# Designs tried in a protein design chat: VH-VL binders against Vacuolar sorting protein 39 (VPS39). Part 15

Target 1, 267 residues: Vacuolar sorting protein 39 (VPS39), of Arabidopsis thaliana (Mouse-ear cress) (q8l5y0r16to282)
Amino acid sequence: PARIDAVESYGSKLFAGCYDGSLRIYSPPESSASDPSELHQETYVLEKTVAGFSKKPIVAMEVLASRELLLSLSESIAFHGLPNLETVAVITKAKGANAYSWDDRRGFLCFSRQKRVCVFKHDGGGGFVEVRDYGVPDTVKSISWCGENICLGIKKEYVILNTANGTLSEVFPSGRVAPPLVISLPSGELILGKENIGVFVDQNGKLLQTERICWSEAPTSIVIQNPYAIALLPRRVEVRLLRSPYPLIQTIVLQNIRRLVKSNNAV
Short names: E, the ipSAE of ESMFold2; O, the ipSAE of OpenDDE; V2, 0.75 times the mean of E and O plus 0.25 times the DockQ between their complexes.

## First folded at step 5 (VH-VL; framework fv_benmelstobart)

Design b1 (from be3 with heavy chain D58R; at its last look DockQ between E and O 0.01; V2 from the best seeds 0.00; counts 0 for: pae O 9.2 > 2, placed apart)
Fold by OpenDDE, look of step 5:
Structure b1 (fold): chain C 267 residues (1-267), chain A 122 residues (1-122), chain B 107 residues (1-107)
Amino acid sequence: as target 1 above (267 residues)
Amino acid sequence: QITLKESGPTLVKPTQTLTLTCTVSGFSLSSYGVHWIRQPPGKALEWLGVIWSGGSTRYNAAFMSRLTITKDNSKNQVVLTMNNMDPVDTATYYCARDYYEWSGSDYYFDYWGQGTLVTVSS
Amino acid sequence: DIQMTQSPSSLSASVGDRVTITCKASQDISNYVAWYQQKPGKAPKLLIYDASNLETGVPDRFSGSGYGTDFTFTISSLQPEDIATYFCQQYDNLPLTFGQGTKLEIK
């Protein structure tokens, strides 16, 4: 079996992007029950393997349900029709891109490549149009829409890129524990990671509150399943209520977990 | 005066668990992170893990399955627990203090314990 | 993990000599480098932090330079008490990593 580098959910199915460029599709067991407040370990069955889905390892995937598209990040950024998985579009300028963020509401894609941030808009007809191209002072490590602006992790700092004028505003240092972690909330707010702390900011990078969400360890990823924030820690998954004072709801000790995916109101 | 001091067994049998305690003075564990670093005889230093002022931890992946770091701020103690010790784990074990603040973390070490040599042998 | 390649592994010099040790990082780590002196049976002693800042109380004959991937530690005039092993360390990212060390002896 090939190494899985990306995971995404589509309906009841799970998509696994593999290092060999294949896409594996898994189906849930017949007697599966989901609880949005708990983490469940279920055995999925391999339904289909799409060999040669990409020429290079699949780094990330995202299902754009409203548009019936699957976004894949590999050599470039590509869009595939769901459920047939035919390639609909390839963003050639995204060759070498290392990160992206999709704004589903507005139909905007932003991605980073080296010291460039590009913005494309879905034209509604299966195509994408370039609308912005910004230079930034250093290599972008992370990227996320933040309202009409873009939050960037550059080196060990969080900055807000104003899409209207291209100016950068420093938010705060991300620290040296881990790469920048930017989580989008349904409310439009962001959680920015620093050590084991999540800091809440608005679209302008302004701190929204003094209180922080604190994890027992620095998380590698966070999934939001309202009203809970689910964090992947080195040895466990930690579930906290996404409401002050962000109490711990559940800890699940897991071994060798590398990815969290939200699916059918479950993780 | 700032001091750190390692204490615990100096001899451990293979497969046994090592427990070391770092007792600090002159500063609060609620303000600084404490790291564990080891050094095999005649070899380079190896970072094992850290427990930050807030109580969160991070471990070297090479030891994550075997290593646990805890602390008691009220006792000024940090405890290292490492399971399934092997002769290859023979080393001088150090605890060291870092510099940490909200605006940044500096993981260089201005204060060290004297170190304790732990020998793993049958 | 970030590798710190330190050179030379050993060095012999005379009192008063200029001594230079280098460390190369496997990736750009800005100025997040520290240098330590370790005498036999003792814990490492911090000499330099942030690549070029001299720790308080450390003689000014010690210095550091570099940014990015190439770093240099220098003793401008070697003294007898400087016999020790010297280590570089990066703290750009976890896990923290150290150079292999340079054993310095006096002729």
Scores: ipSAE 0.012, ipTM 0.504, lowest interface PAE 9.2, mean pLDDT 90
Fold by ESMFold2, look of step 5:
Structure b1 (fold): chain C 267 residues (1-267), chain A 122 residues (1-122), chain B 107 residues (1-107)
Amino acid sequence: as target 1 above (267 residues)
Amino acid sequence: QITLKESGPTLVKPTQTLTLTCTVSGFSLSSYGVHWIRQPPGKALEWLGVIWSGGSTRYNAAFMSRLTITKDNSKNQVVLTMNNMDPVDTATYYCARDYYEWSGSDYYFDYWGQGTLVTVSS
Amino acid sequence: DIQMTQSPSSLSASVGDRVTITCKASQDISNYVAWYQQKPGKAPKLLIYDASNLETGVPDRFSGSGYGTDFTFTISSLQPEDIATYFCQQYDNLPLTFGQGTKLEIK
């Protein structure tokens, strides 16, 4: 079995992005036509392995259900139609991208590569058009849309890139040890990591509130699955309620988990 | 049996538009990308472009201004259109199948057409 | 564009000989090289991918090696049916590019 680096769900299926660049698709068993009033344990079955989905490890995936697309990040950013996986687009300019953010309302993609941030727009079919390309002072470590602007974690600080004019506005430092981590909320507001602390800010980088969400250790990633925040820590996963005082709901001790993914069945 | 076959004119005058059709069998155009590659006499092969299984295209920048690739999945046909032909465009033109179904990267080709020689002369 | 420089342009050898063809990339392309055989008047046939992996059904007298910029294609014991032109292809970046080819003749 290949090492799995990304997981996403679509309907009843699970997609697993593998280190060897293959995509594995799992589905419920064919015999799951049991009486719906009876509770049964069903094991998902490997339906298909798509060899050559990418030449390089599939680092991230996202189902864009409203548009019937699967977005993947590997050597570049690629889009496949759902449910049949036809290859819709490969964003050649995104070769070497290390992070992306998708704005589903507007159909905008931003990604970072080296010292650049690029913006593409979905044109309503299967095509994408470049909108903007911005220079930034260093490698972007974390990226997220915030309204029509983009919040970036660069070096040890958070900045907001104004997409209209390309200017960067400082928000605050991220901390001395942990790299910056930007997480968007469904509301369009943000959680910004500062070591093991998550600070809540509005789309302009202004504090929403004085209280913070506190993790046992600095997370490497955070997934928002309302009403929960799910954080990947070095040796465990912590689940906290996204309501003050953000109580710890669950701790899962890790063996071989690489990334968190958002899905409808994550809770 | 998997096959690709190029068809179209073998002689084109300078400035005319070339249209070649690749007819495929044994696989679905909704599963595999199809590429066009040409070989000028005595020279290396040149990649022209691809149409992916979802219908999007990518072209070699050297030809992008003159080149269009389209397809019709129900007819099993991929069509190359190249405007403003010049004697330097004389070549054998091939269509070829991307190695992998639903690929998201650039690869090599497991099946090629037999090729069609197109001569551009006055 | 990544240039693939192939040597030699032509080669004549006897049945049973070891034949070596080289392909040099103008930049590091890791192992993203494929090799093809094209017999006269026929479509190209994929022999080797990822620099060293044999395609299904290809005899094991064919082999490939290399990483980075220098790649080698070898026929360990030449057979009469191996008369063909052989060429390399890189697939590290678009546009996909090919070597000029090596025409192999049997003495």
Scores: ipSAE 0.421, ipTM 0.745, lowest interface PAE 3.7, mean pLDDT 86
ESMFold2 (binder alone), look of step 5: mean pLDDT 91; pTM 0.922

Design b2 (from be3 with heavy chain D58Y; at its last look DockQ between E and O 0.01; V2 from the best seeds 0.00; counts 0 for: pae O 9.2 > 2, placed apart)
Fold by ESMFold2, look of step 5:
Structure b2 (fold): chain C 267 residues (1-267), chain A 122 residues (1-122), chain B 107 residues (1-107)
Amino acid sequence: as target 1 above (267 residues)
Amino acid sequence: QITLKESGPTLVKPTQTLTLTCTVSGFSLSSYGVHWIRQPPGKALEWLGVIWSGGSTYYNAAFMSRLTITKDNSKNQVVLTMNNMDPVDTATYYCARDYYEWSGSDYYFDYWGQGTLVTVSS
Amino acid sequence: DIQMTQSPSSLSASVGDRVTITCKASQDISNYVAWYQQKPGKAPKLLIYDASNLETGVPDRFSGSGYGTDFTFTISSLQPEDIATYFCQQYDNLPLTFGQGTKLEIK
């Protein structure tokens, strides 16, 4: 009914961030006992609508399960405790942020707003502390943690921001047409987009391998669900095995899809 | 029955610290943010700050050096502390509930306390 | 900070008159405006939110309009019980800020 711009899962529940700023929470229906040896498909039922979750569209969400937090990007970046949704923090300095990356292991948040990259640390309780604020030469198009540093797609280049001293190191150009796209791997290594080609680099931006993953078109987003890489292309979704030679496993033709969501329960 | 009620001293001397308590009923402080707003006699309302449902705060920069908001969810109390009071701080002080539960934004206020006039004079 | 400039500062009108009060924001705040009624010695009462939406239980004679920087509050037919100070509030950004108020009296 409401236009949904962000989706995330927590346990058995599904959270949908809507264009009107509301959060919708879906649960599987109550099920009666059935043959326990069979797999069950369940239709999710709307449990609750949280009106006024944000004033502006919720454009991204992430469940930080290890910390029992829900991160949302809308007007700003906000954190809510799970499962009760108490407002734990609102990062007011992130007002107008266009991209973020969360490092779950260290509890670090980075985000970009205009020509700034800011870093906040979760202090383990209900708070976040600003640790750094960096100037960058232009608007950040894509951002991801790479180790303790941050990989940025700026204009048509990839650079690594050294968080200790604020220096930028060049990696390589992203290409003439497609905007930069930084994707982190579970290993902490990166896939950097160069047109329709994904280049594998280590945390220092050094080529990890000579083999590349090649999509039929430049993807707008990529989700890693080991052992698969799932790319959203203009009119289709491509699924490739994340091992050389990265064979195409599936192609799904879709209309007006905007987001790929990683789920522990994906079927 | 949703209520908020401010309590504390009505007279404070210059340089002293003001402590006001907002006692709430009919809703949970773990669900809603509570704001403090004051109104000097004959003047516009001034927003002082908020404590969100999870306990984090945000203060108006004009007051942040001398303002602290805390709460105790089990006592249903939100406490305003304001240091170094000056006669210009004479005002009616209100606590008010943010409209939406579990919000990541700040809105308007559906319930206000009755207000308490605090006079700062020698 | 976002400044809300309200006019007029005071107003006298007769029962049955149409009353109009305006607020102007120092920057675009889309429709993030609320309007309150405050009677002497009482706490403010929310009348209108999102510039034009009537809070539940508020009489239909109250209305609001506007988007961006210019906002209008109207009482279509003034009643004796409407004697109060009225003010706007923006909630586009912190700190939340208020208009200075319009004191409304019956002639």
Scores: ipSAE 0.364, ipTM 0.730, lowest interface PAE 4.3, mean pLDDT 86
Fold by OpenDDE, look of step 5:
Structure b2 (fold): chain C 267 residues (1-267), chain A 122 residues (1-122), chain B 107 residues (1-107)
Amino acid sequence: as target 1 above (267 residues)
Amino acid sequence: QITLKESGPTLVKPTQTLTLTCTVSGFSLSSYGVHWIRQPPGKALEWLGVIWSGGSTYYNAAFMSRLTITKDNSKNQVVLTMNNMDPVDTATYYCARDYYEWSGSDYYFDYWGQGTLVTVSS
Amino acid sequence: DIQMTQSPSSLSASVGDRVTITCKASQDISNYVAWYQQKPGKAPKLLIYDASNLETGVPDRFSGSGYGTDFTFTISSLQPEDIATYFCQQYDNLPLTFGQGTKLEIK
């Protein structure tokens, strides 16, 4: 089987974007009772393979449930209708994009390409319109909406891009252990990763509190399943309560885990 | 006064395990990362790995399979363990503190131990 | 890994001379370069960080410059106490890597 580079959930199904450009759809087992407070390993069954879904490796996917669209990042950013998976739109200017963030509330897409940040808006009719194009001083490694602004990981720093005037404000250094990790919270706040610490900031990059969420090790990814933050560590998954003092709830030792995905109130 | 001091055996036989301890004073291990760096006689410096203030570690891939770094904050000690030592591992081993501020941390070394020469020989 | 190519490997100069050492990075590392002085039997001593910032307590005859891939360390007026081996180091990415070193001697 081909290497899976992206995973997303749609209803009870799992979408797996593969290195060979195929999309594999998996169905859950019959007994799929999930507790949001627990992590489960379930064996899904391959239901369908869509060959040639992308000409290049699928790097990331996101289901936009409110719009019945699947966003895919590969050679460019594309939108596909759900559940039929027909291509609805391709953002030509996103060719070569390395990161994106979708604002579901406002219907805005931002993405980075080298030293450029672009913003597109869903027009409500299946199309997208470019609304902003910003130059930034260095290559963008990560990107996330934060309110009306955009949080960027540039080189080894977190910065906030003011979408109104295009100005950048530095938040703090991200370190050199791993690429910047930016996690959006349902509240509109962000968690910014630094070593094994998560720092809470608002849409302006202001530190919201002195307390930090501390993991046993530096996580490679974090999934938010209220009231829990679920972190993928090198050899285990760590679940912490997303409330001060962010106590450890559960540790699950896992091997060869590469992706965390939220699905039906489970991970 | 900030100090780091390496301690441990100065002679190790081939295939044996090296254990070095870095004892620090003047600062808290909970606030700074401690790195291990070695230098073969007359050669360049080689970075081995780090244990960060939070306790997580990162190892040079060249040594990952046989290198472990741990610490005890309460004892102000960082311990390096390297398995399967070989004569090629003969070097002066240093522990060093990185520059750390919450708003401006970075991975250059403002304080070093004096280093300890470890010879691997039968 | 990021390679730091340091040159020259050795250098002999007279007291009062201007000394220049260079390091080339295998990729763009912005200004994440440090320079160290190491005297025989001693640990390295930090002289320069962020390519051009002088460490506290270091004489101002020492300086650094560069951004991207090419970096330069300079002693404006060599003093007898400056006899040592000098190393550059990058900290743009892990693993941290050092230059090969420059052994500086007095004529």
Scores: ipSAE 0.012, ipTM 0.524, lowest interface PAE 9.2, mean pLDDT 90
ESMFold2 (binder alone), look of step 5: mean pLDDT 91; pTM 0.918

Design b3 (from be3 with heavy chain G104Y; at its last look DockQ between E and O 0.01; V2 from the best seeds 0.00; counts 0 for: pae O 9.0 > 2, placed apart)
Fold by ESMFold2, look of step 5:
Structure b3 (fold): chain C 267 residues (1-267), chain A 122 residues (1-122), chain B 107 residues (1-107)
Amino acid sequence: as target 1 above (267 residues)
Amino acid sequence: QITLKESGPTLVKPTQTLTLTCTVSGFSLSSYGVHWIRQPPGKALEWLGVIWSGGSTDYNAAFMSRLTITKDNSKNQVVLTMNNMDPVDTATYYCARDYYEWSYSDYYFDYWGQGTLVTVSS
Amino acid sequence: DIQMTQSPSSLSASVGDRVTITCKASQDISNYVAWYQQKPGKAPKLLIYDASNLETGVPDRFSGSGYGTDFTFTISSLQPEDIATYFCQQYDNLPLTFGQGTKLEIK
């Protein structure tokens, strides 16, 4: 009955980050299907609960498969070796961080904390090194890398933070009701949320096209799994094709879903 | 049975380097963090630092310039090195296990070593 | 650094008495407080974690309460073997810090 706030997959296993700070690991049972009339789908069973993984709720997780690391966001941002979960690094300056973005190509981490945005890099062997620390005018609501720069949702606006000089360039307002939501595309372009619509912009915040992706409600999160965009709405998940006119492929009605996860591994 | 035991010199001269070894049994250093804490005579305990299961460390800023914690998982040993010892560093030094397996959060300590008194005097 | 101010610094009580010790944190630390018993010449022993939860094997005459900045440790009926120094520890943020201790004596 633990409340799950973050989900991530690694190989055949499913990791669940819980509100109580525990990490739960689920695995499929060994297959045993001797009845040919039954279509058996492997169901996940709880393999292990790691109590006291963190003191605060585990808000987000990301498997960095190419690096054999699990990134977790809770009281801070930490990196754990896979599969054994040994703590490799803790970004002490990220205590109290509310959002992050990982650039796997460059090994760069950015995160927001209070009215600051900080950048760290993986130094290739020994850990993580601080690169930059920027002041911003308010609490960051959403953050994502856009090329070598960072797109921020602050208050009700989207801005581009130039990492070379720390300047902020305005893009456009995010809307009156829904908080800003920044999603990076594999191409390096962005989807910026404006209520229930997604606006496509380039890495400089310039409008790429007039066509929009339109969800039935304002999403709380969006995951890009080419060729699909998967949006978490208040009571459902919508899957749309990332090609104009962005048709709805699937709707999944679910209860109490808190986070979508991206996985490059098979289920 | 889970045990920790501190070993090393009990008398050190001012300016010398202290090296203490914590030998652990009954749990894996690859799974738990181990802390060093000291208690000066008649005073409160002072947390010195921790080495986590993956080898990362955190240090008390007051000691960070002269403190190093290392470990050897195969020998079940955690080593404290403190440079430039002074008579004010006279204390009982403890190693202690962080409560939770695979945690990166600093918690409280369920198992402590017996402690070793280190006296710094000329 | 988070300071833990413990009161009183010493006290004397009779067997069977209710004993109360307090710790005050210099900032809100939610319930991230542990309490230890330390007998002379011995390592500390964990009694209470998360402000109010008893560690395994600890007698139920020990209890704790509090949230935020003010924390209380109680021995409901003092026993002769409870002669020790008691202290709190915060684990909300680094460095981990400890109260100065309360030396408990039997009258």
Scores: ipSAE 0.022, ipTM 0.590, lowest interface PAE 8.1, mean pLDDT 84
Fold by OpenDDE, look of step 5:
Structure b3 (fold): chain C 267 residues (1-267), chain A 122 residues (1-122), chain B 107 residues (1-107)
Amino acid sequence: as target 1 above (267 residues)
Amino acid sequence: QITLKESGPTLVKPTQTLTLTCTVSGFSLSSYGVHWIRQPPGKALEWLGVIWSGGSTDYNAAFMSRLTITKDNSKNQVVLTMNNMDPVDTATYYCARDYYEWSYSDYYFDYWGQGTLVTVSS
Amino acid sequence: DIQMTQSPSSLSASVGDRVTITCKASQDISNYVAWYQQKPGKAPKLLIYDASNLETGVPDRFSGSGYGTDFTFTISSLQPEDIATYFCQQYDNLPLTFGQGTKLEIK
């Protein structure tokens, strides 16, 4: 069995990026009818394996549905056409990148490499153009668009990078001795993780609410499926309403879960 | 007034399990992490582990196999359980609170228990 | 693990003297250093946090400095009540680690 390091959904299919550089595509059984009103346990079947999809382990993937592209992070950042998976573009400057964030509305890619943050723009013709290159004081651990700005996790702090002038502004410490957790909301706001707490901030790093979203444990990841926030905890998934006071809606006890992926109103 | 107080046996035989309870007052365990730190007589402080405000735990790898920390927020108690005690584990055991705010957190200790000396001996 | 190498292990000084203790981290830990005072039979007491911030209620004769790997704790004018063992601590990464301690005595 191949080690899966990245998961993404495309339509009804699941993409699994593997440590060996292969991409495995899984499909639901044909007999399974998607009824949004019913919960079903479906066993996906392996449809296709694309060997040599990447030379290095696939760290992350993201389907850019509006552009019919698959973004992959491995040795570098690459874009592949959907559904054929041909390589459309490779961001050479992203070699060694450790994190990225895609702004689908504007068609902007930002990524971090070493102590640099770079911004590329999709030109609409299958190409990408570099538009910004910023120096930052330390290695970036996490990165996310927040409006026109970029939120960075650097060491144990959250900072906002102003893309207009390249200035950094401190938001607050991330709290736990752990990688920062930055979640982008459809509204353009962010949830910044601090242990079991999520703090809401705007594109400038300003705290938006006095109230916080509190999980029973520190989540390793959060998926937003309006109106819900779904958090992966060490031994369970916790679903909370993404509205004050952010009440607990459901707890799902799961073992050996590593990743959450949003797919057609499912996670 | 913020207080932490360790309680439990002060004498443990080799191979037995140590159970210590840290009772806190003046603050909520749901808002602060509580750490366990020990100090052998005349020696340096050693961090054992922590139970965070959210209930998750982290342990010093040196003790992970035999150390468990739990808590009951409603009782304001944190419990340390350490298996297979050895004379080398003789030390004063402290529970301590980290400095925490919802928008600010540092893992230094502003409040300590008085400590309890645990002797491991036959 | 991050090692905190504290120096000296023991120190004797006179009342009114300037006392300096150093702590060296095995890697860059920014300013995530705390200093504690421990009197015999008592729990450690926080004096300095974030390398240079004085804890509330602590006399201003105590101070700290440093960033990265080299940190310094200073008592500007030693007082009789300052007899204790002092420890540095890093909280940049887990496990949290302490220096070996400096036993301070008065001549």
Scores: ipSAE 0.009, ipTM 0.512, lowest interface PAE 9.0, mean pLDDT 89
ESMFold2 (binder alone), look of step 5: mean pLDDT 92; pTM 0.920

